VH-VL binders against q8ssq3r676to911. Designs and how they scored, part 13

Target 1, 236 residues: q8ssq3r676to911
Amino acid sequence: SPQDIAKQLTLIEFKLFQSVKMKELYHKSWTISKSKFENSPNIMSLITMSNKIANWVATEVVTTPHPKKRVEVLKRFISVAEHCKKINNFNTLMEVISGLSNSAVSRLKETWKSLPTRYVNSFNSLQNFLKTDENWKSYRQTLKTKETPCLPYLGLFLQDINFIEDGNSNLSSENDWVNFKKMNLLTSVFTEIQYFQRHPYFSFSTHQNIQTYFEKDIVILPEKELYAFSKFIESP

## First folded at step 26 (VH-VL)

Design bb6
Fold by ESMFold2, last read:
Structure bb6 (fold): chain C 236 residues (1-236), chain A 124 residues (1-124), chain B 108 residues (1-108)
Amino acid sequence: as target 1 above (236 residues)
Amino acid sequence: EVQLLEPGGGLVQPGGSLRLSCEASGFTFSRYGMSWVRQAPGKGLEWVSYISWSGSYKYYADSVRGRFTISRDSSKNTLFLQMSSLRAEDTAVYYCAKEGYQRLYSDYYYFDYWGQGTLVTVSS
Amino acid sequence: SYVLTQPPSVSVAPGQTARITCGGNNIGSEYVHWYQQKPGQAPVLVVYDDSDRPSGLPERFSGSNSGNTATLTISRVEAGDEADYYCQVWDSDSNHVVFGGGTKLTVL
């Protein structure tokens, strides 16, 4: 079910989120190609999972050749996204919306036209919630309520840290050990991350079949293959 | 069919300002990063700036940081470059380019489609 | 900042193999992309992710990347391959896109 999928992805991704140590975020460590997996392992696990789930959503749509069944795949993912928002899992919400917004999916005009109005309205509402307008105003206002349990969108924390590091680079002569002002500016971001880490989804139980599916069985296509399948199921 | 059109360009004096635009079609503009790359007459390619799909990450070459501002308007499928404090060495053909990579988190970039470019001349 | 070094020119006879190098410190740990630019035209992607070929490019175009050198190889060179060729990486330390200086391929 959509609710079960949303809950299981929440458990998978929250476990990774809870494991993140703030030292993994120092010096933009997750951006350094040669050492990011050693120095930022839990951040990189989250990033890898997020890219995987977004691609999985796009893959499931374009590899469903029958038009009616493909519309049912869209309905199912929109329902998963709805449930993610309801349980404050904004990280998985972003992944599913990103997958449905992939060019290989969005070009499927006949498939989207066949989607019932209720699902079109829901998808538009979810996209509006995640609009980047005014520095993510809608999303940030929701996060300010500090409602828990919550799995925030990781990408916005990373954006804020990157901005602080780059905007304050002129406060140091490349010696990060003496720049305590920069570290204090980062404190509010780290404190917010830790706040959400401390409130797990205790009421959710694992469903091992679903956990195993996401561990071993999901299908991921390279960008070339996504477009090839997309063009095959709806010709230009 | 992916298409990038850079109208505009022109002649400006040193210290002047100019705004470039790039109109995109044939892809989901809001889901791809975009870049400006320039080429001075008889010279090679020089990267100018990049903006992420969400607009949340903006990067600039050292030669333009503080003088140029990249932005995007997804409702108009348009990429912008606001140039100020222009110098003679900013004279170039300016290309817009589409990131070929569509991931929620990118850690490297390449550009699969390019516009035909527009000439900016900075001269007295 | 990270620097990519290309030879300014390479000359080959038709039917031979052209090799265009792109030097960089530990470039083998980066993904290297290659662009072709003919006079008066926009650049065109010819190789991405070290060795992947975009659709529509002949298999005569190939790439490799290891150690401190990436190489674009064009086998059975034709007159229509005459162009400038640029390598490109992303440097995560500086958050910069970096292009090589370009190599003019002349088909004799």
Scores: ipSAE 0.480, ipTM 0.749, lowest interface PAE 2.2, mean pLDDT 88
Fold by OpenDDE, fold request of step 27:
Structure bb6 (fold): chain C 236 residues (1-236), chain A 124 residues (1-124), chain B 108 residues (1-108)
Amino acid sequence: as target 1 above (236 residues)
Amino acid sequence: EVQLLEPGGGLVQPGGSLRLSCEASGFTFSRYGMSWVRQAPGKGLEWVSYISWSGSYKYYADSVRGRFTISRDSSKNTLFLQMSSLRAEDTAVYYCAKEGYQRLYSDYYYFDYWGQGTLVTVSS
Amino acid sequence: SYVLTQPPSVSVAPGQTARITCGGNNIGSEYVHWYQQKPGQAPVLVVYDDSDRPSGLPERFSGSNSGNTATLTISRVEAGDEADYYCQVWDSDSNHVVFGGGTKLTVL
């Protein structure tokens, strides 16, 4: 069920999230191609998972040749996204919405037209929730009000850290000592991350078969093939 | 069909400012990173700036850092380049280019579609 | 700064194979992309991720990358292949897109 998918992905991704160490977040280590896997292994694991799930969502849609079945696939993923939001898993929510928003999926005009209005509205609402306007204002406001457990979207934390790193010198201009302002800004972000890490989803039971499916068995297309498949199932 | 249109070029004096626009269609604009690349007359391609799909990451060439600002409006499917303190050496055809992959997290970049470019001439 | 080095020009006769090189320090560890630019036109992607071809590009275009050299290979060169070719990488150390200087391919 969509709920089961949401819960199991939450468990998988929260575990990855929880494994992230603060040392991985220093010096923009996750952005350096030569050393990102060595210096930020847990961040990279979560990033890899996120990209994989987004791709998987797109793959499932564009590899469903029957129009009616394809509409059902859309419904299913929209439902998954709804459940993700409901359980405060915004990381997986972002992944699913990203997959559904892939150009290979969005171009399927006839498929989307066949989608019932309630699902269309739901999808649009979820997209709106994840809009980046005013520096993710909507999402940030929601995140501040949410209780644990919660799996926040990692990408926003990384963005904030990147902004702090780029906008502040490591040394103070006043005395060439450590820039404590910068350190305080970073610490604030780290504290927030650690807060979420301390509160796992204890109420969710592990469904090993579903987890194994996502970890080992999911089939994803190469990114370069998504559009071709889309064109094949629904002509321009 | 992917289309990128750059209508904002023109003549500007040294020290002046100019804002370029790139109107995108035929793809989910809000989910792709975008770049500006310029080419001086008779010269090679020079990358100018990149902005991620969410706008969270902006990168600039050293030659334009502090003078140029890249931005985007997802509601209008438009990419912008605000240029200030323009110099003669900024004279070039400016291309907007679409990132090839759609990823939540990008680790390398290539550009699969380019606009036809717009000429910016900086001259007294 | 990371630098990509291309020969300024390469000449080939029709039907022959053209090879355009792109040199860079340990470029083999990076993904290299290639663009074709004909006079008065915008660049067009011809090879990405070292060796992948965009849809619509003929199989005559291929790429390889190892060590310190990436190579764009154009087999059975046609008059229409005459253009400037640019290699490109992402430099994660500087957060820069880096282009080579370009190679003018002349079809004799």
Scores: ipSAE 0.511, ipTM 0.846, lowest interface PAE 1.0, mean pLDDT 94
Fold by ESMFold2, fold request of step 27:
Structure bb6 (fold): chain C 236 residues (1-236), chain A 124 residues (1-124), chain B 108 residues (1-108)
Amino acid sequence: as target 1 above (236 residues)
Amino acid sequence: EVQLLEPGGGLVQPGGSLRLSCEASGFTFSRYGMSWVRQAPGKGLEWVSYISWSGSYKYYADSVRGRFTISRDSSKNTLFLQMSSLRAEDTAVYYCAKEGYQRLYSDYYYFDYWGQGTLVTVSS
Amino acid sequence: SYVLTQPPSVSVAPGQTARITCGGNNIGSEYVHWYQQKPGQAPVLVVYDDSDRPSGLPERFSGSNSGNTATLTISRVEAGDEADYYCQVWDSDSNHVVFGGGTKLTVL
């Protein structure tokens, strides 16, 4: 049930996204190790969830020792990613693509060779959509249509805020006009975030069994163990 | 097996320029942050620069800001350091280093694999 | 800017326990990483995230971090452990990687 997985992850992650308050983004507070969980709690929850899902995807692949079953795991996750893009959940899309792109997964040459061409083409298309070329041109063009409901990729908002904060610090802080310009740029990003927060996925229903799985039953491995399992299932 | 190879290095005059490269293999280069760290003869480690996996975040030590530019080319699995306006105090062995975590959001950094280093000498 | 302070040297007898400290204001709120460097060689990661050991590292390497002090502990020290040891953090206020000055471990 790739479609169901995509919808349930969308509900989980959108709830976190909707909880984000703009004050959590002030002064790059989510980057401050000592206080980020106190000052940016919902951003950190979303970041933690994103890293967890990406790891989960890699874990499921490398802990599936049988080659034919492992190919089916790849097919399933590519299908989840396809459905995420279809429902404008670009945040979960990035998580799944990042998990499949983990070095522990990408090195599995025999597994990827056995993947049917349809799935190879789909995976390549999704990677191209998310590539960083020309400042994320493909992704940004899609986001500019402002279709809703939509769960945007959080990382690009964080990148834009970081760029505005760092780039405009090269100007004199004594210039009130420069500070006004910086605030306007930041406000534009915050307004875009709030725009997408206002349009929930009302048509999606919770499936508690799937929700409980992601809350309690998901298995993730430390990064070093991912690679060790990868070497075990496909030797060099 | 993770491998980082720094060909080159060399002798340059003060005010000159040099581009260092670091060729990566054995991991998905485009998914890990990378760093340059240098060590002057007889001295300790000094961090130089960092670039995130996407290239979106670039950080520099104060001693090199404005003179050095970090970049990456994922099609060639190569990390670069463009050095300009070189000074005698830039003389050091330059290491490239790989960030240890592969994740979407990096927020504290350590380096699990290092190249063997390349010597840059800035002298007349 | 953030500063990490290490003793310049530590001497221990073979078979004993070496403890190398890394001091910093509220360093217990940071993740501390440790590198070993032998003469003429590149640094090698020996501890990360305060206390985690890279794959292939002997169990006798361990770390802790609390308050204003992080500590690298090497139990049952061998002659092959003789090296320079560096602690390292990320300073999010400056967006800098910070290394300590290094500690030379001598095994006598």
Scores: ipSAE 0.398, ipTM 0.722, lowest interface PAE 2.9, mean pLDDT 88
Fold by OpenDDE, last read:
Structure bb6 (fold): chain C 236 residues (1-236), chain A 124 residues (1-124), chain B 108 residues (1-108)
Amino acid sequence: as target 1 above (236 residues)
Amino acid sequence: EVQLLEPGGGLVQPGGSLRLSCEASGFTFSRYGMSWVRQAPGKGLEWVSYISWSGSYKYYADSVRGRFTISRDSSKNTLFLQMSSLRAEDTAVYYCAKEGYQRLYSDYYYFDYWGQGTLVTVSS
Amino acid sequence: SYVLTQPPSVSVAPGQTARITCGGNNIGSEYVHWYQQKPGQAPVLVVYDDSDRPSGLPERFSGSNSGNTATLTISRVEAGDEADYYCQVWDSDSNHVVFGGGTKLTVL
């Protein structure tokens, strides 16, 4: 069920999120090609998972040749997204919405037209929630109100850290001392991350079969093939 | 079909400012990174700036850093390049280009679609 | 900064095979992309990820990348293939998109 998918992905991704150490977040370590896996292994694991799930969503849609079945796939993923939001898993929510927003999926006009209005509205609402306008204002406001357990979107933390790193020198321009302002800014982000890492989703039961699927058996298309498959199932 | 339209080019004096726009259609604009690439008359391609899908990451060529600002408006499917302190050497056709892959997290970049380009001439 | 080096020009007779090289330090460890630009037109992607072709591009276009050299190969060259070709990579050290200097392909 969509709910099961949401819950199991939450468990998987929260575990990854919870494993992230603050040392991985220094010096933009996850962005350095030569050393990102070594210096930021847990961040990279979560990033890899996120990209994989987004791709998986798109793959599932564009590899469903039957139009009616494909509509059901859309419904399913929209439902998954709804459940993700409901359980305050914004990381997986972002992944699902990203996948559904892939050009290979969004171009399927007939498929989307066949989607019931309630699902369309739901999808639009979720997209709106994750809009980047005013520096993710809507999302940030919501996140501030959330108690644990909650899985925030990692990408926004990384963005904020990058902004701090790029906008501030390590040394103060006044006296060449350590830039404590920069450190305080970073600490603030770290504190927030650590807050959300405090409590996992204890109420969710592990469904090993589903988790195994996502961890080991998941089938995704190469990114370069998504659009081709899309064109094949629904001609321009 | 992917389409990138680039209005806003023109003649500007040295030291002046100009804002370029690129209107995108035919794809989910808000989910793709975008770049500006320029080409001086009779010269090769020179990358100018990149912005990620969310705007989280902005990169600039050394030649324009501090003078140019890349931004985007997802609600309008529009990419922008604010140019200031323009120099004669900034004279070029400016292209907007769409990132090839859609990724939440990107590690390398290529561009699968380009606009027609708009000419920016910096001259007194 | 990372530099990509291309020959300024390559000439080939119709029906023959053109090879355009792109040199870079350990470029084989990077994904290389190629663009075609005809006079007065915008660049068009012809090869990406070293050897993949965009949809709609003829099989005559192929790419390879190893060591310090990436190569764009155009088999059975046609008059319409006459254009400038640019290689491109992402330099993670400088956070730059890097283009080669371009190669003018002339069809004799």
Scores: ipSAE 0.539, ipTM 0.854, lowest interface PAE 0.8, mean pLDDT 94

